# VH-VL binders against q96il0: the designs that were tried, part 320

Target 1, 167 residues: q96il0
Amino acid sequence: APERGAERRDTAPSGVSRFCPPRKSCHDWIGPPDKYSNLRPVHFYIPENESPLEQKLRKLRQETQEWNQQFWANQNLTFSKEKEEFIHSRLKTKGLGLRTESGQKATLNAEEMADFYKEFLSKNFQKHMYYNRDWYKRNFAITFFMGKVALERIWNKLKQKQKKRSN
Key: E = the ipSAE of ESMFold2; O = the ipSAE of OpenDDE; V2 = 0.75 times the mean of E and O plus 0.25 times the DockQ between their complexes.

## First folded at step 12 (VH-VL)

Design K40 (framework fv_ebrasodebart; at its last look DockQ between E and O 0.33; V2 from the best seeds 0.00; counts 0 for: pae E 2.1 > 2)
Fold by OpenDDE, look of step 12:
Formats: structure tokens, C-alpha cells, sequence
Structure K40 (fold): chain C 167 residues (1-167), chain A 120 residues (1-120), chain B 108 residues (1-108)
């Protein structure tokens, strides 16, 4: 029985974009699209006097971003792999080579590829459902903490105004 | 109730391989990641790697690259960890643990542990 | 490898407050998790996402973060709290999980 080589399912390297915003930046920065996920990373600004709530919000945003990056990087990798396997399999079935006479990579027609897309979407339907569910949960949490941070900032401003009136 | 039940203790010789199983119950197995963590006698916790139960994506600790393989069987809701080329320093209690999300987060549920003893 | 550093041991008298620190590079950018492990038992999650407490964990357990240091605080420490405590985080660049070296809490 041929040893089915343990296909190293190469996890897409979690490419932390090496984009570093300027040190003196007081705002969030958007980096270039990641090569694996095609998502643009956001570099979150860290205030000097970051409150615990602000820090938690930042961490939630950062984690959600990384989750998205990882999900789509892996999804894109899987998609690309399965697409290539599908094409190769179909070409082989047709008795066609992987390359045209002109040396170009042989491709399937739009109808054949439609079958691939349908199958891929069907196969990954549950995965996408889980993704969507978690996406909503994360964004609701972020929104909730955004509200908390906003309230905290208002409260701190009011306290400062009261202290200035008392002096 | 959510449970992770691991296979029993193993005694192996140096150079051998061990495969530990972790059967999950009480939740949707494919919605979570499983991590493997080991603990040598009297030592701290050492992360070995994680696997996505759905996709089968794996990430292994650099120290164990080439020697460890993690797999899942979704039909039986079971995770497996195989460690090859065993050494004496691989003697440890091995734990499977459920990740809280699609990212390696904290572990809310743990297996009971599997003692693997590597002795000549 | 970014290592989470914990004190190897902390001693506290019953009823006093125990504090266990966990320090690591970029820990201020990541959530910390805390585990309690008693001898011969599996680890138990006691704190998640820096300061959240799982159901069933006593209110005397709390956690906070300041910069790159996470702190587990046990108020009114009891004899039953004697255990090893581990902090844990993960690395964004590699998706590796990292544990602290562990802290043995002794209740004297």
C-alpha cells in the first residue's frame, strides 16, 4: 500500500504585515492588502493613557482582524488548491494536457468551472455559516465596547469640568 | 455535558511512535479547534500544536516539527496526536484541549490527560 | 520565542490577597488567559480575555493587564486555592500558543 505521503497542509503563514506606521501617528493606519487573505490590515493606534476599556476594545478589534486574516488566508489557499486539483482532474479526464500547445496553462471553460464553484460553495457552506455567526458575535462585542468607551470618555470629561469649576 | 476523553496511558521505547486519541462530546466537534498540550513530570505546560476540527488545518510547535502529526475524525468526533521518534524527554502527560474559537484562544475544556512514558 | 515570565512561587496567608504576574513581549496587545492546576488534575480555566471570569469560578478571582504584564489576583485567598497557576497567550505572527512557566501558589 503506497504510504500516502502526509500532505503537509501548509497553513498560510499568518503574515503580520510588516507595515509599521510612523511612531508619531495618532490614528489608525490601513496597510496594503495581505498577499494571502487579500484583506487590508489595520494598525490600531495606542493612546498614551489608554484606559482598560480602551485596551480591551483594541484587543478585540485586533483579534477580530487576525481572525479574519487567518480565515480568508486559509480559505483562499484551500480554494486555490482545490481549484487546481479540479482543473487537473477534468483535463486528465478529457485526455488533455496541463499545458496548451502554446505553453499556456490549460484552463476549463466557464461551464465546467461553474460546477467547481457550486461544489466548492456547497462543500464549504457550513464553514461559511460558522464564519458569519462568529463575525456577527465579534462585531456585536466590538460595538458594545465602543459604546462603553464612549460613555467612559464622556464621564471623564464631565469629571474634569467639575474639578475645574471647584478650583 | 462537554467532555474530552483521552486514550489510556502508554509505555514506549525510544524511537517508537505514540498515537493519543481525544474523543469529544457534548458539542459540535467541527466548530472548534483542538490543541495538544504536554506536561513533563514536575514541569510546566508546553503547547504542542492545534488542529482545526473542520478543515484539518494544523499548526505545530517549532520544536516538534517533523515529529508530530495531528488529525481529526469528524465522524467520530475524535482528535488524534501522533508523536514519532520518541525520546526520554517526551515522557509527559499529554492533554487535548478545546479552543474557544477559530483562533488559539483560551482552553475552556481539557481532557483528563494521557501519560506517555518513554523508557529504554 | 516570546516567553511569558511568571514568578516560580508566591506565598500568601489565608485571607490575604495573592497576586501572580505574567510578563511578556506584546502581551499588551493580546488577551491573557489563566489556568489553575492542582496536583494530578487537568488545568482549569480561571480567567479569560484578561479579566473575564468563567462560570463557576469564585468572585475572589480577578485579573488585570497593565502594559505587557497580566496579573491574576486572588482576594481572600483560601487553602483550596493552593495550586499551580499558568498564564497563556498566543502570537499573532505564528498563531503559536505560549504558556508561562507557572507559579506555585502556597497558602501558609
Amino acid sequence: as target 1 above (167 residues)
Amino acid sequence: QIQLVQSGAEVKKPGASVKVSCKASGYTFTEYYISWVRQAPGQGLEWMGWISAYEGYTNYAQKLQGRVTMTTDTSTSTAYMELRSLRSDDTAVYYCARDQSYLPRGYDYWGQGTLVTVSS
Amino acid sequence: QAVLTQPPSVSVSPGQTASITCSGDKLGDRFAYWYQQKPGQSPVLVMYEDSERPSGIPERFSASNSGNTATLTISGTQAMDEADYYCQAWRSSTAYVVFGGGTKLTVL
Scores: ipSAE 0.690, ipTM 0.876, lowest interface PAE 0.8, mean pLDDT 90
Fold by ESMFold2, look of step 12:
Parts: sequence; structure tokens; C-alpha cells
Structure K40 (fold): chain C 167 residues (1-167), chain A 120 residues (1-120), chain B 108 residues (1-108)
Amino acid sequence: as target 1 above (167 residues)
Amino acid sequence: QIQLVQSGAEVKKPGASVKVSCKASGYTFTEYYISWVRQAPGQGLEWMGWISAYEGYTNYAQKLQGRVTMTTDTSTSTAYMELRSLRSDDTAVYYCARDQSYLPRGYDYWGQGTLVTVSS
Amino acid sequence: QAVLTQPPSVSVSPGQTASITCSGDKLGDRFAYWYQQKPGQSPVLVMYEDSERPSGIPERFSASNSGNTATLTISGTQAMDEADYYCQAWRSSTAYVVFGGGTKLTVL
């Protein structure tokens, strides 16, 4: 159910430059859209005193981002390929060329393109169903670890307060 | 009980193909990737590639690209690995292993291995 | 392409602590995993997600991963721990999986 993947847009360039967050940032950064997946990557902050649990949460979030980008990069590529094949097949049936007289790519009207979109969605329905299942399971796991990190920080603060009182 | 049961040992000639099966049971097949890992006699583990069980997306080791094909049949919970144009250095035990598609828990269950011997 | 380097062998006396290292560039940025393989058997997962132990693995197994090095530690090593040990990283969701070359643990 990610909003960006629901439209199944063609893979589009995000630009020519790589995102590079400031070295001393203490916050996560959201970069420009990835060239192939069209998703905005998160560049994770790595604190100097990161606990093992905090490291695990960060690695899980990073791995989930990579999983998500790989899925949508593959789907965007499949969408673009099948879209061009559909247009080519329908133009051939009409006896039309792949290019207009002005050299622009020939295309189909909106009604004809609706046939493609319905066909693509139907064909890929099961893949999206399993993707959504895994996406929700991953988000549940991440939320669970976020809670564990929050509890660890609370216990650490309470421990420090008790240490100060006993000095 | 979670099991990955592989097809039996095979003896092949150079230039032939082999197709090893891996039947999964005791878990939800579509929640896992299946990876194939081989081990030549006296050598370490070599990753060959993985396949997503439900969508069939694959990723192959670069050195095997063009010679290997991995597939699944979700109706039988079975994964397949086909290696073509066999050579003597393809003699190995071939393992299937599962990894969760939604949590990076590692290869927690392995098949028993399938010995493929490539001899003249 | 990443390479994971392990020592070819490690020897310990029974009851001693064995440490098996796995080195790779920025390995601490990824989850590391450890497998035990006894002769004629399939590998068995003994550590996952850097330091987590699967159910059924004795508590004497522990692991860490930071910087460029992951370490598998077996305290109170027993004769039954004699096996080959492999580290693994570069999970399937990142397109590549790599194993270390393996370490033969000998208990004498």
C-alpha cells in the first residue's frame, strides 16, 4: 500500500547528483527520489554512543528501505516494459508506426491506455498482495524495536538518576 | 515441523543440465526467499542466488549468470534450481535454505543437500 | 564486491573460550550471521542479526559485530563444538550474499 508504488509510474531519473547528508547531522535525512524505484531514501543518523539495540533498529530500517526500493525498482521496470509492449502491439494492429511524423513517440488514447492499466493491475495483483503483507510485517517489527529503544532510554535515565542520588 | 527436502543425488556428464528440487513443509512458503548454496568437496559455502517464492524475482551470483535458473511452484511449495552446461568444477553438494522476506533472520533451515557429481 | 575473511583454523582446549573472527569492509554496517557445519551435515544457524541466538543454540555461543569485524565467541568450548564455522553478510534483500571462507574449530 505505499502511495508511491500504487500509481506504478515509470522509473524516472531523480536527477544527476547523489544525496550526501552533512557529516555532523544528528537527524535522519530524506533524500531525493531514487532513479529506479522513485522512492525517497532515508539517510540514517549514526550517533557516537549508539547502543546495540539502537544499532539493530537502524540496520532493520535500512534493510527494509533497500527491500522496498528493490521491489519498486523491479515493478517500475516491468511496468515500463509491458506498457511499451502494449502500445507497440496496439499500434501494429492499427497499422501505425511507433513514431509520429514529428518524431515523437506514438501513443494510444486514454480509453485504450485504460485497457493496459487494468490488465497490468490484474496480472500483478498477487505480487502486490504479498508485498503489502510483508510491508506491514516489517513496519510492525520496526515499531516494536522503536518501543524497545524507548524503554531502554527510559531505564538508562532512571539508572543515572539513582546513581546520582547514591553518590 | 519445518523441513526442506531435496531431490536425490545425481551423476551427470559435462555439458548436461541438472535440476534440483527443494520441497518445503511446515511453514508459509510465500513468506520466505529460497537461496541456493553449494559446497565443492573440501571447500566452503558458495552462494548461488535467491528467488522470492511468490513473485519469482531472482538474483544470481555473477559468475553463474546465464547458466542458472531458479523457479518456484507455490501450489506444491517447491523451489527448483537448474544448472546448465555442467563442468567438473560444478561437482558439489547443493543446498536450499530459507530466509524470511520480512525479517533478516538468516538461513535458519537448510535442505539435506543434493550431491551432484559431474564426471566423464 | 565484498570479501569476508576468516582465519582457516582455530584450536582451543576443552573449557576454554574460542573466538572466530570475520573481517570485511564496513561489515558493522550490515547484519552478520554465523553458521556451524559438522562433517557430512547441512549448516546450522548459530547466530543472527549480529548477536542474536536462535532457540536450541547453547548460551555459550555469543557474537558481536562492529566496524570491520564480526566475532563469534564460544565460551566453555566442548568437543561437540568442533566444526567448521562460516560468517555471512550482504543479505538477499541487498542483492548479494557472501560467506566467509570458513574456520575449522578444533577442540583438543
Scores: ipSAE 0.436, ipTM 0.730, lowest interface PAE 2.1, mean pLDDT 83
ESMFold2 (binder alone), look of step 12: mean pLDDT 91; pTM 0.937

Design K41 (framework fv_ebrasodebart; at its last look DockQ between E and O 0.20; V2 from the best seeds 0.00; counts 0 for: pae E 3.1 > 2, placed apart)
Fold by ESMFold2, look of step 12:
Structure K41 (fold): chain C 167 residues (1-167), chain A 120 residues (1-120), chain B 108 residues (1-108)
Amino acid sequence: as target 1 above (167 residues)
Amino acid sequence: QIQLVQSGAEVKKPGASVKVSCKASGYTFTEYYISWVRQAPGQGLEWMGWISAYEGYTNYAQKLQGRVTMTTDTSTSTAYMELRSLRSDDTAVYYCARDQSYLPRSHDYWGQGTLVTVSS
Amino acid sequence: QAVLTQPPSVSVSPGQTASITCSGDKLGDRFAYWYQQKPGQSPVLVMYEDSERPSGIPERFSASNSGNTATLTISGTQAMDEADYYCQAWRSSTAYVVFGGGTKLTVL
């Protein structure tokens, strides 16, 4: 499905932080959803002339993304594990097997499963509250560094405009 | 003064379990994670996993999945690491270290270490 | 799993500059950390987030991280710097912490 003609013309050796040679390498891009977290990873662009401050910002964003992906991957795993344990515990209490005679997993009805969903949400409410706190702390730090990078770029542009050297 | 004080040395037989404690003081325990790192005699550092002190959320090294359990008790500001089905190659010094769940991420304070010896 | 490779030993004369390398695929895309461990003691954080120095660590300690290699540099090396040094990085997609194999720094 990708256009082949445009992709064959993307080789270029020169570049600055604002330039895109080749075009696919000049921007952050978003990958498919991770199998475990269901979150889409961002693949960050790394310019050759990245300042130390820009590098710090990029690494902070990368590590925050990976922290977020890990949290949701583990929450999804915990949900699945606790769901199966709940079903097995209720089937055992009823004196039933874990599988039907046809080999399919035995299940609980919707009313019984509603008890699981309510318990899971209640049990994990505090965990999600502290996740949100850490998410805000991380995003505040990232926003702070975005501001510093923006000021660095403005300062560099103003310095260039004020320069009047010959030779 | 930030301190992590660990339980004393232990000698165990193969197949047994060990539970090492790590008591934190001098900071707000619930605002940090605790990492566990071990070091076999004459060997390097091996990360085992971390636990969030407040939520009890854990992340274990893949090699140790199914054998390790990490817990906390926020009322005593204490983290625990239990390693089950011990083998001779689990003989090591076990360290706890403070780990931040937010920036900066580093192991900035370490416990004194707990020697666990697994022998016949 | 990703591996961080360090030389097993480095020797330096007092007053000279020691360099300890840590190699890993695209390590420069991650923050690198350095720990010092003296015999019979717990590790001590000496550099964090590539090049930042904790309070109490002498200015002769510096570090860098680019490409596939992080480097810990000790200028004006003293006998008290003789120790094992470990690099560390995070593998956040699986929440792995990875340590290098360690480097024994000997001050002749």
Scores: ipSAE 0.304, ipTM 0.676, lowest interface PAE 3.1, mean pLDDT 82
Fold by OpenDDE, look of step 12:
Structure K41 (fold): chain C 167 residues (1-167), chain A 120 residues (1-120), chain B 108 residues (1-108)
Amino acid sequence: as target 1 above (167 residues)
Amino acid sequence: QIQLVQSGAEVKKPGASVKVSCKASGYTFTEYYISWVRQAPGQGLEWMGWISAYEGYTNYAQKLQGRVTMTTDTSTSTAYMELRSLRSDDTAVYYCARDQSYLPRSHDYWGQGTLVTVSS
Amino acid sequence: QAVLTQPPSVSVSPGQTASITCSGDKLGDRFAYWYQQKPGQSPVLVMYEDSERPSGIPERFSASNSGNTATLTISGTQAMDEADYYCQAWRSSTAYVVFGGGTKLTVL
């Protein structure tokens, strides 16, 4: 009985970019594109006197980024896997090998691949709709907290000015 | 109403395997991750791993690597957790839980738990 | 492994305020979640994203974060609040979920 090779179920890449900005940085840094998601991670600056509201905003931004990274990393992996399976299946159906006579990986023509893309998009349509919905929700929340933080900063500046006038 | 219904209690011998099921209802199964959490008698919660219901991507706790396998059946909206090479210290209540959105960050709904007893 | 540390037990008199802390490395960078577990029951999410309360959770439950410490606060603690409480966070580096050791809240 052929030992069914334990399909190494690809663990979702936990690829947090190890890019560390300089310790003395006072601004956000953008890292190189992630190898799985192809999204550039942002390293958020942490102020020394970060308010609870600022911290919450930062966490929301960070979490949203991670969510986005995870989503696209998974999508890209799924896409690549399904694409490969599609190609292999079609080549097999055609009686063609996986490699050309020159040793290159055999591929399908643009028309055949168009069918794959259409099918893939159709299959993942609902997923993309939910992604978009959540993307908007998250960004609205972030924007809302950005507004709150801005107001807090204005208020703190006004209080400081009043205290200086009273002394 | 969102529900996670788990399979019944199991009694196993050391070295055996157990497979626990978790049937989800009341939501779109493929939109969420499922986490598995266990709790030994009188102990705290221990995260075991998560699975993407749609893609089937998994992430297992390091302690359980090689012994645990999580799977999903999208046609039945059911998640499965198999634990192999059972030991006495694997005696616990096992929970499935729904993770929020596309990131396994929190568990908003839980199964009722499945008691797995490993005894000689 | 990033460990979330909780006090093993907290005791409070009825009507008083209970505070349960959860400390962990980089918890200041991640949201904390809180679960209530009563004996023989499944855990219930009581707080999410440091300070947000799910629907159905009483207003007496609140949570805050300061640095690497999350705090669950129960104002006007009632006998029904007696339970085990667990904090939880997500680790970005490994995508692991991590629970605290749990805190037994006793209402005396």
Scores: ipSAE 0.650, ipTM 0.853, lowest interface PAE 0.8, mean pLDDT 90
ESMFold2 (binder alone), look of step 12: mean pLDDT 90; pTM 0.931

Design K42 (framework fv_ebrasodebart; at its last look DockQ between E and O 0.22; V2 from the best seeds 0.00; counts 0 for: placed apart)
Fold by ESMFold2, look of step 12:
Structure K42 (fold): chain C 167 residues (1-167), chain A 120 residues (1-120), chain B 108 residues (1-108)
Amino acid sequence: as target 1 above (167 residues)
Amino acid sequence: QIQLVQSGAEVKKPGASVKVSCKASGYTFTEYYISWVRQAPGQGLEWMGWISAYEGYTNYAQKLQGRVTMTTDTSTSTAYMELRSLRSDDTAVYYCARAQSYLPRGHDYWGQGTLVTVSS
Amino acid sequence: QAVLTQPPSVSVSPGQTASITCSGDKLGDRFAYWYQQKPGQSPVLVMYEDSERPSGIPERFSASNSGNTATLTISGTQAMDEADYYCQAWRSSTAYVVFGGGTKLTVL
């Protein structure tokens, strides 16, 4: 698959920080793709020797990866949307336009933006608590099935050894 | 013990909106997605979307994107589905169903259904 | 966007085995689920995670999922099993729920 290129340059004014470095630095900090995103899933025929338990483990891991990526995609979208709404609402309250005289998006100073970040974190606190609970529950279930698969493979090895000794 | 109780039947005109409620009881509400599934008369099941009960995120069927909004109220263990810009082919029984958010057990409990009739 | 194809109807005699298929591209890469719906009633989950049976569902219900096909099997079919049956899967990369078109099982 082609390497994902650099993201489009942010036009956010310098007063918006904490989550993304200033606009002139943002593009140089894109690291490798996330371990669970941008990986192409392999959807090929499943060998007959994959047991039902191994199939279930594989499907659980794949679904959990998709679940995690969907949560963070939604969270990123919500953050961006609420940030723009906050800025537009505060500019309206101050009687200011949405654009500067140069045509760039108007923004708020760092102190005003700090109010947004605090409100966003507190508003989403419960969502993150429930997400963390589900994340741990999913990983516990996956670990449990990894153990069951390991025991199944040991049992199959023992049956294979009995067959060999019987000649 | 586990129940999903939906709001009553509604009759709407084209262009209006409808909001169906789904009250959950007998289980931990925040551990489940609520899916909304509709069934036109004589037709099969059509998935509309789902929402995590803690409103962490939602996914809507592409066909309904822009017309549907799903919400929850965890203090009352109630899910809501609003469908806007109604058309006559939106006439259907609307079901809510729960699906576990951390183990893919399927939709194990369903509401009784809410008939929404769209007529001019 | 995913399509799950089921035969429109299946007929069996009482006591015989009914098989209802559900076809979809790489369906065996996803968990498959089966629902029973009797006239005027809400759907009831009868199989989940390919082959698991919920409590309260008779042992004569079984299911499998491999390749492009999931199959619901009802052994010793009874008149009370007459219903519509729907398969269901999650679409892989979009995390959407998909239902098959449904199969009317007639016991005659």
Scores: ipSAE 0.546, ipTM 0.794, lowest interface PAE 1.7, mean pLDDT 81
Fold by OpenDDE, look of step 12:
Structure K42 (fold): chain C 167 residues (1-167), chain A 120 residues (1-120), chain B 108 residues (1-108)
Amino acid sequence: as target 1 above (167 residues)
Amino acid sequence: QIQLVQSGAEVKKPGASVKVSCKASGYTFTEYYISWVRQAPGQGLEWMGWISAYEGYTNYAQKLQGRVTMTTDTSTSTAYMELRSLRSDDTAVYYCARAQSYLPRGHDYWGQGTLVTVSS
Amino acid sequence: QAVLTQPPSVSVSPGQTASITCSGDKLGDRFAYWYQQKPGQSPVLVMYEDSERPSGIPERFSASNSGNTATLTISGTQAMDEADYYCQAWRSSTAYVVFGGGTKLTVL
């Protein structure tokens, strides 16, 4: 039995976009689309007096972003690989070369590609369901902590007003 | 109850390979990652790599690149770690651990460990 | 590789508060996890996401973070808390898991 070479399923490099916002910025920045995930990364602003709740919120947002980047980077890589394999397999079955007479990469027609998409979606259905579930959970958590941070900020403002009235 | 049950202790010669299994139960195997962590006698925890149970995506520690292979069998909910070209410094207890979510976050459940002894 | 740095040992008397620190580059941007390991046993998760306790972990265990330093705090330390403690984080750039060197907590 030929040793099926352990195909190095190369994980897409987690390309943290090296987008560095201006040091003096007090805002979140959106970078260009990542080359693997095609998602635009957000650089989150860090306040000088970041509260523990604000820090937790920031970490949750950042982690969720990184999770999303990693998921789509891997998904896109898998998609591209499987698509290429599908095309090659179909062309081979048709007795066609990988290149046209003009030297262009041979492609399949829309109908044949529709079969690929259907199969790919079917194969990855559970993965997408898990992704969606986790996406909602993460966003719910983020929203919840956004609320907590908002309440904390209100409370701190009220305390400051009371202290100013007492002096 | 969530459990990770590992294969038994192994004694190997230098240059040999070892394959450790980790059978998961009590949860949906394909929803999580499995990390492998080793601990040499009297030493700290060393992360070896992780595998996505569903996709089979792997990420190995740089030190172990080329020598380690992680695999999963979704039909049996079992993760495998193979370490090749064993050395004396590979003598350790090897743990599988369930990672939380699609990232190598915290590890909430651990196997009992597998002692691998590499001796001449 | 950015290593998480822990003190090799911490000693406390029963009933006192133990504090174990974990310092690392960009740890302020990542969640820290803490594990307890007793001799001959597997690690047990005692804290997750900087300050959250798993079910079954006593309330005397708490954790916090400040800048690039995570701290595990055990209030009212008991003899049963004697163990090795490891912090853990992960790197976004490589998706590597990183453990601290471990801290031996001795209850005197």
Scores: ipSAE 0.683, ipTM 0.868, lowest interface PAE 0.7, mean pLDDT 90
ESMFold2 (binder alone), look of step 12: mean pLDDT 91; pTM 0.937

Design K44 (framework fv_ebrasodebart; at its last look DockQ between E and O 0.23; V2 from the best seeds 0.00; counts 0 for: pae O 5.1 > 2, placed apart)
Fold by OpenDDE, look of step 12:
Structure K44 (fold): chain C 167 residues (1-167), chain A 120 residues (1-120), chain B 108 residues (1-108)
Amino acid sequence: as target 1 above (167 residues)
Amino acid sequence: QIQLVQSGAEVKKPGASVKVSCKASGYTFTEYYISWVRQAPGQGLEWMGWISAYEGYTNYAQKLQGRVTMTTDTSTSTAYMELRSLRSDDTAVYYCARDKSYLPRGHDYWGQGTLVTVSS
Amino acid sequence: QAVLTQPPSVSVSPGQTASITCSGDKLGDRFAYWYQQKPGQSPVLVMYEDSERPSGIPERFSASNSGNTATLTISGTQAMDEADYYCQAWRSSTAYVVFGGGTKLTVL
């Protein structure tokens, strides 16, 4: 019985960009594109006097970002893996080696690859639909909390003005 | 209704392996991660790892690296957890749990648990 | 490993408010989840994303986060609320799930 080689299922790299903004930054920072997701991470600024609503908003933004990073990292890895498997399978079927006579990696033509893309998109269609749905839900939630934070800030400013008039 | 149904209790000797199954129903299996969590008698919850049901990506707790393997069968909507080189301290109730999102953030549905007893 | 720290036990009288804390490094940057576990049963999600309740969880359950401490609050505690409670978070750097040590809530 051929020992089914324990396919080292690559652990999804924790795509936490090691990008660390300067400690004295008072604004959000955008990092370089992540090598797996190709998404640019945002380092969110944390105010010294962050309100619970502001904290919740920040957490939602951060969690949404991480969700996006992880989703696309996984999709890209899956895509790359399946693409490679497809190429290898097709080359094998054609009786071709994985390398050309020049030592380059053998590739398929655009027509053959079109079949792969179509199949991949079809296979992942439902997943992408759910992703989009969840993306909208998350962004609506973020927008909602942005509104709450804005109202809270207005209210706090009004209270401060009243206190200054009473003194 | 969303359900996670686990395999029955297991009794194993030290050094043996155990494979626990978790059959999912009531939702699209491939859209979620499955986590495995164990609980030794009278102890707290210990996370073992998670698996992406669709991609098969895994992440295992450092303590269990090399001894645990998680797999999924999308055709049967079943997750599997294999633990090798069993020790007495591996005696626990093992739970599968569905992660609430595309990330293993929290668990909204749990299996009934599988008791694994490791005894000489 | 980032450890979430919970008190091992909390005791309250019926009708009183129970508070269970969960403290951990960088918990202020992550959402906390809370689980209730009764003897011989699987854990049940009672709070998610710091302060959200799943369907079917009573309104007397609430949660908050302040800095690196999450707090589960049970107002008007009932005898049926006697259980073990676990906080949970995940680590972005490793994608590890981390549980607290658990808190036994006793209703006296």
Scores: ipSAE 0.026, ipTM 0.650, lowest interface PAE 5.1, mean pLDDT 86
Fold by ESMFold2, look of step 12:
Structure K44 (fold): chain C 167 residues (1-167), chain A 120 residues (1-120), chain B 108 residues (1-108)
Amino acid sequence: as target 1 above (167 residues)
Amino acid sequence: QIQLVQSGAEVKKPGASVKVSCKASGYTFTEYYISWVRQAPGQGLEWMGWISAYEGYTNYAQKLQGRVTMTTDTSTSTAYMELRSLRSDDTAVYYCARDKSYLPRGHDYWGQGTLVTVSS
Amino acid sequence: QAVLTQPPSVSVSPGQTASITCSGDKLGDRFAYWYQQKPGQSPVLVMYEDSERPSGIPERFSASNSGNTATLTISGTQAMDEADYYCQAWRSSTAYVVFGGGTKLTVL
């Protein structure tokens, strides 16, 4: 995965194969790795008194997580598909079948597979460069909104402290 | 001025393929996804998929997975959608629309639409 | 495939407030978007990110999104507002963009 700023993704209460956050949680949750993307989803807490700004931040983080999971799920599928196509093509060129005489899937040696990895990286360089750009831009926007939420919460604490002193 | 200009109407037979183009102008092409959305006669909008402008990042609607291919040519700022194994229920107006890739603000600009008619 | 449900039609008198709903499971957890489409034309974005209005869209258009329902509201409805309206959300598990079935707004 490319460089990311993700403060809440570092916490991980996990107990079963299907993730189920506690009903009374007041915190975001980090779940088990997604089956297809291998990324750990954050399960966002929705407070009862969520401000409009907090709501926008949460939705932006959730959409960014889903965008990231979709990219890597797609890359994992593309990698697997192109790897098998490469193996099939090279076995056919060598006059070999897709399966050994014992019925197991035939494979290529490490040097032959290195050709696949080099081709895959070269073909996907531009895609990953633009993914990294978008990843950074999304995380910068999220950080900006986190700052705005932090300021909003400081102002709210000052109002609460002022009200308590007045009573 | 921002524009998405699509290729002209097509008439196809079942089993054929169609490739619709969408030429973008007036903005930085690589900062937007291109979504393809179709609308059968008298029906609502159906999202088909989206592609980033650099061709390397695509997502297709599950219903169309395996039948659709989306590509781009950044040198001409043009997106393409190819739909294969056409059926009569693929008759629709096909739209391209942009959405910002890193700050999704909705599909703010749409092409004029391309009518694809599939008849035996 | 995910489903966003809209009423097939809504009728209002000129000057009245029109309300078009869009229902989906936990829709309020996602951004909702609204599009206007007049006959023979491409859709036009009229609301984005739940409640934001693009420049050029009249102030009488507003929207909200909470729980399972997003709502497009047009105050002081005019004859020019007669169109089909579609809601849209992003869903990553089945289709990355999902549109509602559409609502025909009639101004009588």
Scores: ipSAE 0.478, ipTM 0.755, lowest interface PAE 1.9, mean pLDDT 83
ESMFold2 (binder alone), look of step 12: mean pLDDT 91; pTM 0.941

